# VHH binders against O-phospho-L-seryl-tRNA:Cys-tRNA synthase 1: the designs that were tried, part 31

Target 1, 364 residues: O-phospho-L-seryl-tRNA:Cys-tRNA synthase 1, of Archaeoglobus fulgidus (o30207)
Amino acid sequence: DFINIDPLQTGGKLTEEARQALLEWGDGYSVCDFCTTGRLDEIKTPPIHDFIHNQLPKFLGCDVARVTNGAREAKFAVMHSLAKKDAWVVMDENCHYSSYVAAERAGLNIALVPKTDYPDYAITPENFAQTIEETKKRGEVVLALITYPDGNYGNLPDVKKIAKVCSEYDVPLLVNGAYAIGRMPVSLKEIGADFIVGSGHKSMAASGPIGVMGMKEEWAEIVLRRSEKYKNKEVELLGCTARGATIITLMASFPHVRERIKRWDEEVEKARRFAAEMEKLGIKQLGDNPHNHDLMFFHAEVLYEISKKAKGGRFFLYRELKSRKIHGIKPGLTRYFKLSTYGLSDEEVDYVLNAFKEIIEKYS
Short names: E, the ipSAE of ESMFold2; O, the ipSAE of OpenDDE; V2, 0.75 times the mean of E and O plus 0.25 times the DockQ between their complexes.

## First folded at step 17 (VHH; framework vhh_surovatamig_d1)

Design w3 (from n4 with S33W S56D E57W W103D; at its last look DockQ between E and O 0.04; V2 from the best seeds 0.00; counts 0 for: pae E 14.9 > 2, placed apart)
Fold by OpenDDE, look of step 17:
Structure w3 (fold): chain B 364 residues (1-364), chain A 119 residues (1-119)
Amino acid sequence: as target 1 above (364 residues)
Amino acid sequence: EVQLVESGGGLVQPGGSLRLSCAASGFTFSSYWMSWVRQAPGKGLEWVATISSSGDWTDYVDSVKGRFTISRDNAKKSLYLQMNSLRAEDTAVYYCARETGSDEGFDYRGQGTLVTVSS
């Protein structure tokens, strides 16, 4: 009965259908028992084949799709499959740590596209182009990665222009849509990207870990290459990926997820309203302004000052919000924190805003 | 069973130094943020310092900034508080505390070690 403003949870909370599915499919090998060909994506009952080969590609706007054990696995699979000796990947500075680690694991050199300064922290097509150009002087650039949006600030870079830039330099583009796919309308083809990845447990109301991966047809032979010994197994996916509760809950929630993304404009409006009201309290929303995503990053000096004197110190904010049945701000955070208004009613938004107001007043 | 055992307290003169230690057992020490808290006579518990799991991040109450240093050795499952330039107002029982995501901030605390700063 709490209001949830945790960015990791707002899009990931299971639907009722998914929760019911857990009761039936909770056993570890519950899906595997139906696998007759040795391929997860070929299971017809439950309709995993239809989901992976028909529904998901349509949803992602791609030609070929797979489910993975998270977005990070998908990113690694792409990076690893494209990796060459002394090759480079260009990615935004706002990238998730898993993007960076994936590149390291794949043996790629990494060049970061710089973000702009406080308070915007933006990734621009111009800086992207410059970074690619400079990096190409150092070696072969085999991939570019853009985080859309980034998980720190909720910034949405101009991915279409970035894709165009990448195309001009003959660099394939991977879109990390961990906080986009399942929240907002996103299409690989419309963007002009080569790859797109998403998070099932962040943004598609599924049990984790689970992710999705989409690509153009021309990349399937490379990324989804099969084992020499086990000819039916895809090497980059280690044969089989997300099974059991993860894939079943993803499928169970999918009709709801597909529907809710149609209301994205409303979500953006809520976020903007929330940010505007927070500003009145002296709490500044950083990043894109106007903001275009439910994930927001705030700078709250007023709360930081309170934390210096308040009982419990830096934990006072978490406590105060919890006492008001608001969940989502990480314990110990006061000066900087992230939150999401995704899925909240207008009344709930107002409730949260009033909570912040009351808290500030209480300690003033 | 989670155990935290503080040591190193004692009587010191103003301007003196002490180093407190906390021995942790019964849990994966390296996975937890740790803190020092203190309770002065007649006062409530006060947060003093916090250190992240890896030790790469620290924070202090303003009154001890520049004087106290929190550190940890994960291999030894130990937490430390170096206290320099001690003042009378630093007199308190100091506790090692494990941080959690609870509204209280801490779920386990040791028995404490007394630090008395007096001329």
Scores: ipSAE 0.000, ipTM 0.280, lowest interface PAE 11.9, mean pLDDT 93
Fold by ESMFold2, look of step 17:
Structure w3 (fold): chain B 364 residues (1-364), chain A 119 residues (1-119)
Amino acid sequence: as target 1 above (364 residues)
Amino acid sequence: EVQLVESGGGLVQPGGSLRLSCAASGFTFSSYWMSWVRQAPGKGLEWVATISSSGDWTDYVDSVKGRFTISRDNAKKSLYLQMNSLRAEDTAVYYCARETGSDEGFDYRGQGTLVTVSS
């Protein structure tokens, strides 16, 4: 049985309940069998209405929620709804590429909030404020986006202070929580932001593509505006979104996901132990220190030096880990790589740590 | 403010040589892996070569291996590309790029320097 440490996968492993629901409901548009309104969020059997309008808003700490075909489409929906000619979005330099391309597709100009230098790569409230202030000299800033955490370093920026900064400049804030929602407690209301987005397949134990979107009530009339001709269809969602396998697995996994976020402190402690043991091997954890998320980024000078001599060169680490049934570090990475310990048992963590130790010893 | 400034491009006949330079400022140059990328007329960006932060590891696209040499001088905050045995297919704008240390793209690209290989 393989241990998967890919951050893209560690929060997306299906539950047994989701596997069974997939078997029962996986055909085509099976969730639509009793839809009479043409609205996904109004289907009561299976209980999508209750999930979207009762369960999900409580979970996200928001007023209004929807599901989308991945977090990237939720980000686009918000951006496109707020877009104006020659307007700007301000987003952190640690953003996922889909945030950037969603802004391009929405016709927005993009200003990046610079990250700090090695070893932290942090997004600070001060840099966020400075970027908003400078960008307002160039045009209207209609939206800000903060990645919480980012998918490179696993940094959790001070999102409450960033939200306060955005509020002071009258700029709505979108929190991209693709690696947070479903792994750790997150609340839009507690953050003080305007929109929150999550990834079902990255972090909510669901089959993809599926995303969740939450917002303050005041934004619903804009983001969820209805078609003039098809008055029951929400324009930004192209009427309906996730159907069949993706939403049914999201819903089936949701009770498990709601429970597992309560154990987030254990996941952080496990990640910190993993990072500390890696540093004893000469493999430095970059980003937040102490680290506050399961996604970790490493500077591994020792593995780089080995790669200069080992058969297979820069691919040696991938081959050595694969031979030990460890998957998730991209082929060709040695000096810098990311991984996730989310959901691993203590025994699995020890196995992975021992694998790195053995690999280093083998080539010493 | 991060800056990368390329220089050393020009017109050269096939079989000739050029040495490209990139002056870096505004960041800890010695901490970053650096790359050269190029864009031929009417084509997309092509990765050419990468050098590790210490300079001990290099890699090249197959089409330039044995002809191009990437190097760096961390004390001078400079990146170099020695280009020998130039061919018409090497004609492109060459850019200096800072690697992110992950597989999610470049941090920065300079303004580029044009290399034209023509009789």
Scores: ipSAE 0.000, ipTM 0.194, lowest interface PAE 14.9, mean pLDDT 89
ESMFold2 (binder alone), look of step 17: mean pLDDT 85; pTM 0.861

Design w4 (from n4 with S52Y S56D E57F G101D W103Y; at its last look DockQ between E and O 0.08; V2 from the best seeds 0.00; counts 0 for: pae E 16.2 > 2, placed apart)
Fold by OpenDDE, look of step 17:
Structure w4 (fold): chain B 364 residues (1-364), chain A 119 residues (1-119)
Amino acid sequence: as target 1 above (364 residues)
Amino acid sequence: EVQLVESGGGLVQPGGSLRLSCAASGFTFSSYSMSWVRQAPGKGLEWVATIYSSGDFTDYVDSVKGRFTISRDNAKKSLYLQMNSLRAEDTAVYYCARETDSYEGFDYRGQGTLVTVSS
C-alpha cells in the first residue's frame, strides 16, 4: 500500500499475470522439463520459441534476440565475443558499473566518453566521436557502448547521432537500454545500433535476474556461435540462460509491457511536472532539462541542511517518507537522490510532492 | 574477492587528530559509494560518513560534522577519514564499508581499526 518511487522497482513490479505465473513456475527446472531439444529458445510449450524468435525481435526492433540472465550478461556476451587482444571498448562515463566490469572481464581496454559538467552531465555525440578517434590511435576499437538512459541522471543521449558517429568510424554500437526497454518505445533499427540490451527485472515487470539481447542479423554468427563439442549450444550464453520463474514472468508481463510503453509521453509529462514542482521547493533536477525520462536525479540542499539538525541525521528523509507510505528513496540520502514517477497516477504524484513540501515545512 | 583493509587507528589524546585509510580491492572501487562506520564498546554500529562514487558528494553523522572529512582516491582505490578534534566519545573500531546500490546498506566491510581517544 506504499507509493513506490524507486527507479529499480517502478518498472519491475510484477503484473498480476506474472505473479500467478510465479506460483506455477517457481521450481527451478520447471521450464527445463519442457525442453526437448536442449535449447531454451526452442521450447514450444510454453511458447518460449515464439517469444524469443517472433515477439521479442519485433519489440526490440532487431533481427535476432535472446533472453539472458540480465542485461549485464548480455553486455558481457557481446563484449567477449568481439574481444581481441589489446582491443578497446568505448563507453560513456555514465555507464553502469556492470558495463565496466563486463569489459574488464572480457579483457578489453576501456575508454570513457566524458560527461559534461554540473548540472547537465550529458554525453554528447561530439565527445563520443572525439573519444573514438583518440582511442583508435591507441588500438583497435571493437565496440562502443551507450547507456540509454543512464541510471544516474536519467539522461537520454542522442543515440541516433551517436550511432551515426560509430558507423562513420566503423565501430559497432551496443545500446544499454536497461531503463528504456519495457518503459519507453525503443528500436534497434531506428537507432541504427548493432546491439541492444535490456533488463527484464528493472523495466519489463519480470522476476530477476533476466535480460534481453537484440542484434542485427550479421552479428548472430559471431555472438551466438555454437560449441564445437555441443553443437546445439551457444557458447556466449553458456548453453542455457534464464529459466523457470524469470522467463515465465517475463512472458506473462509482456502483453502489459507492450501496452504501457505507448503511454510514454504521459510518463515524461509526469516527470517534468514533478521536477518543476520540486524546483519550487528548492530541489533541483539535474541532467537533461527538460527531462525526457521518468528516472530523475535531484540536488536538494534544503534537505541536506535539514539533515544536519534532524533527529536521525541523514536518515530523516527516509523515515519521513516511510511514515507517509512512500518508498523509493535510499536510506541515508538527503542531498542527492534519484527517484522515478513511472506508473504513478497524477494523484500519487501530487501526494509525493506534498510529502516533500510538508517535510520541508516541518523542519523549517 | 572483495577486500577492505583499514589502517591508521591508534591511541590519541582528546583534541588530537588521526587519519584513517582503507585499501580496497576485488571490485571496481570507483563505481561504489563508500562509508565509514564505527562501533563503540558496548554499542551497535553507527554510521559516520559517506562519499559517493564520483567523490563530489559527502555526508556525515551530526556528531562529527566539522571535525571529520571523508575522501577518496579512486586511482589508488583508497578511502580516507581525516579525524580532527577527537573526543572520548569517538572511541570505537572504525570500519570501511561499501555501499550497495540497493536499500540494503552495506555489503562489505573491513576488519576495522581501533581508535582510542583518552587522556
Scores: ipSAE 0.008, ipTM 0.292, lowest interface PAE 9.4, mean pLDDT 92
Fold by ESMFold2, look of step 17:
Structure w4 (fold): chain B 364 residues (1-364), chain A 119 residues (1-119)
Amino acid sequence: as target 1 above (364 residues)
Amino acid sequence: EVQLVESGGGLVQPGGSLRLSCAASGFTFSSYSMSWVRQAPGKGLEWVATIYSSGDFTDYVDSVKGRFTISRDNAKKSLYLQMNSLRAEDTAVYYCARETDSYEGFDYRGQGTLVTVSS
């Protein structure tokens, strides 16, 4: 009944298969009933072993994969496994807060690669290279991280060139693909990076928290190092991770997720059409132009000016959209907001566009 | 460091009045529009009123218009909400909020002050 344009939600809607899996597997330790080895990734019924060791590596374009309790735990596992006293991580200024917090928790010093100014807010390979070079003067750089795309503007940086830069400085690269994996085609091997992470609940139609992690084989001994005493337990994963309904919903949705990424060009064209129509209303799309992702960020001076006079003030847009059964723009936002068109039909896109037009006309 | 401290909440009977205050520090108060928002039990945040930085424009949610008055004293770095003719539906935690420079809605609020309207 409601159209949801929240970027956090548009890639995470459960499939019917995942909804049924919740009913069947909703007990918290239900997957552990079938564990014979004490390792999550070795459970063959339900087929977690095949999913983790066969399906995910193909999907991520990597040698080794695991599941985690959200992309944030995957990022922490990589960072913590590489952490050394006084070492540095270099990460983009458009990063998700959990990347920054994971680095702090791992005890790493953080150098941020500056974004460009309004209206692009881009992370360039040149700025990435400059930040690595400057940071190496201050200490060892053990890891770089790039957000692909970022969760604010939906920019897709040139990750192949960034990976080349990192390789030339002998710095491994982690690609945070929380808004990419499960929405669009992405491959660690094609990018040339060392690690990739994704969010099951954000972009793979799963109930969270659940995340995926992929890496080159050469990193597995470090990141997936085993306990000295409990030799089958991987230390960074605390032995096991997602052990309940979350991994089952991820697996249940996975066939549909594999197929939907093949239609990514359609999602990009839909986003571009939405942005073009918003521009006709005086609402400017910021970030990459042409835009290359479903997540979009807008500068809506016209809506801000209306908010100064309209009943409800800053909340007028939220209320007008809610009355039209449109959800996903946070209450209080008018001048700047983000949204996502992922998975919307052309009719739903037109409905949302008409709502913005009607709202502007109502207050003009 | 930005701080907003709300006060003046309490228990009042329907039809009564309360005056809320918000003391601001750590930023140039006169440069920002200020708002009151509230959260009723089990509900999300609801915007109540805004006063622009100059003080020359105010706006209110329809349910409080004519009953509530927002005001500010830029010299004292203070924001006020005079609440008259209170109704049970006005029961909420009231927060003082600064207009954000970013997309995240409001970028600061205090811990709030509880207003309870009941017999």
Scores: ipSAE 0.000, ipTM 0.230, lowest interface PAE 16.2, mean pLDDT 89
ESMFold2 (binder alone), look of step 17: mean pLDDT 83; pTM 0.845

Design w5 (from n4 with S33Y S56D E57W G101Y W103E; at its last look DockQ between E and O 0.05; V2 from the best seeds 0.00; counts 0 for: pae E 11.0 > 2, placed apart)
Fold by ESMFold2, look of step 17:
Structure w5 (fold): chain B 364 residues (1-364), chain A 119 residues (1-119)
Amino acid sequence: as target 1 above (364 residues)
Amino acid sequence: EVQLVESGGGLVQPGGSLRLSCAASGFTFSSYYMSWVRQAPGKGLEWVATISSSGDWTDYVDSVKGRFTISRDNAKKSLYLQMNSLRAEDTAVYYCARETYSEEGFDYRGQGTLVTVSS
């Protein structure tokens, strides 16, 4: 009966439907029992074909979709398919490490778009444009990537303006929506970007590792190119991707996920209320202000000062929260931490806020 | 420049004792929690013990409770680990670490001192 405020947990908890699907289909590669073509996306029972070719493109606002072994493999597939000798990718400094590593693995040079300073840590369209312009002087820029939102501060950059910038430079844009797809409405077409990726285990109530990848039709023959020898196998996907437990839980949770994104405005208001109350306690919310996502990052100088003298030291906050059945802030964090209010009731939000208030009062 | 210099490692028989030291410089030692962490051959980094800035609070990984004692001398800017009843599984490089009061964990550690427990 713990209240969980870990951003990794709030979007990835399995639905009851997903748990039941594991019981029915979860043995090894059981989805492959009905495969006659050797391609995951062509299996009709369970209805993977309909999910990938009908439901996912509509949900992502794109022409072509696939599932992958996590968002990281989707990012690599796009990067590797576009990679050329000595080419560049331009990506935001707030990117997840797996975006950077995927670019390295693809053999791409990397130019980072600088974030602004404390307390905002923002990625601006202007800095994005400047970095593309300067990088083009050094070599061909084959791809840009924007993290939307980032996993540290929960910032949602102006992705439509960034997409316009990329279009003006003839640079395709990949939107890393690992904390957006499945939590909030996102449409590749409305953004005007070329690729979008999401994380099933972070944000679509699925067992991981599983990701989703969407693209404009014009990119499908490049990203999904087929093997010369094994003509039905897509090279960047190593022939097949997520199969077994991961795809079945993603599909089973999907109807719930489609409905929950419609309540996104409520989640944003809940996060803003939480942040405002934390500010009254002397705990500053970093990043976008007003905040636009459930993932929030806090600078808690008041808790840091307490930790210098409190019994339990740097562990005092963890222990105080645990004693109140609140989980999700890692042991030893006091001065800076992140959390998520996604999916919490108003009563649970109030309970967590009161816990912080009581903890500060106890050590005052 | 922050420096942490470990010493006191060596070869010791099972059941023996060893005392590790860490000399700190380049920062206000008395303001920081300090930890010992270790890395066994072929393994990842494992937290061993932590001591508060004042020295009035300590914590240990379960496998060393009752056998290891962390202490500090703020006047000498030194951190210590008394290791008793040593076992073969305690064989590792031991690092002195300055704790970060943030999600990032440790912000500095030394080069380590090797402890080998063998017959």
Scores: ipSAE 0.000, ipTM 0.269, lowest interface PAE 11.0, mean pLDDT 88
Fold by OpenDDE, look of step 17:
Structure w5 (fold): chain B 364 residues (1-364), chain A 119 residues (1-119)
Amino acid sequence: as target 1 above (364 residues)
Amino acid sequence: EVQLVESGGGLVQPGGSLRLSCAASGFTFSSYYMSWVRQAPGKGLEWVATISSSGDWTDYVDSVKGRFTISRDNAKKSLYLQMNSLRAEDTAVYYCARETYSEEGFDYRGQGTLVTVSS
């Protein structure tokens, strides 16, 4: 009965169908029991084959798709498969830590595309081009990665232009769509990217960990290469990936997810309205302005000042919101925090805004 | 059982220094943010400082910034508060507190150690 403004929750809460699916498929090997060929993506009942080979590619706008144990596994699979000695990956400075760690694990050198300064923190095509060009002087760049949007600010870089830049430098592009796929319309082909990854548990209303991976056809032979000994197993996926409750809930929620992304314009409007009203309270939305995503990052000096003297200290905001049945701001945060308006009604948006207003007034 | 035991308090002159310690037991110390809080005579509980699980992040109430340093040793399951340039207004019972993502922010607190700053 709480209003949920947690970015990790708003797109990830299970549908009723997914919840029911858990009751049936909760056992760890419930899906494996139906595997006859040793390949997850070949299971016909439940219809995993259809999902992975027909539904998901269409949804992602790609040629070939897989499910993974989260977006991080997908990113690593791509990086590792493309890795060469002394090779480089170029990724945005706003990248998720898992992107960075994946590159390290893959043995790649990392060059970061710098973000612009406060308050925008933007990743620009120009800086991408410059970084790629400079990095190529140091070694072979085997991959570029763009976070779309980033999970801190909710910025949406110009991925089409970035893709064009990458193409001009003959660098394949991986789009990290952990906060996009399942929330908003996204197409690998329309972007012009080579790879795209998403998060099932963040943005596709599935039990985690689970992710999705899409690619152009020409990359399948590389990324999805099969074992020399086990000919039916894909090496980068360690044979089998997400199964059981994760994939079943992903599939169960998928019809709903496909429909909700059609309402993206409404979600953007809500976010913009929310941000505008917060600004009136002296709370600044950082990043893209106007903002183009439900995930927003706020700078609230007023709340920080309150936290210095309020009962409970820096936890006052969390408690005040909780008492008003609002969930989503991490405990202890006051000066900076992120939230999402995804899925909220107009009334709920107003309720949350009023809550912030009341809280500020209470401590004024 | 979760236990927090503070030590190191005492009487000190203004401008003096003390180092408080807290011994933790009964839980995975390295997994929790830890804090010092204090209660001055006739006043409510006041947050003083917090340190992250790994120790790579710290925060302080403004009045103690530059004077107090919170630190931890996860191997020894110990929390510390180095207090320098002590002032009369720092007089209080100091408590070691375990932070949680609960409504209250803290779920366990020790018995406290008294710090008296007086000439």
Scores: ipSAE 0.000, ipTM 0.264, lowest interface PAE 10.4, mean pLDDT 93
ESMFold2 (binder alone), look of step 17: mean pLDDT 87; pTM 0.878

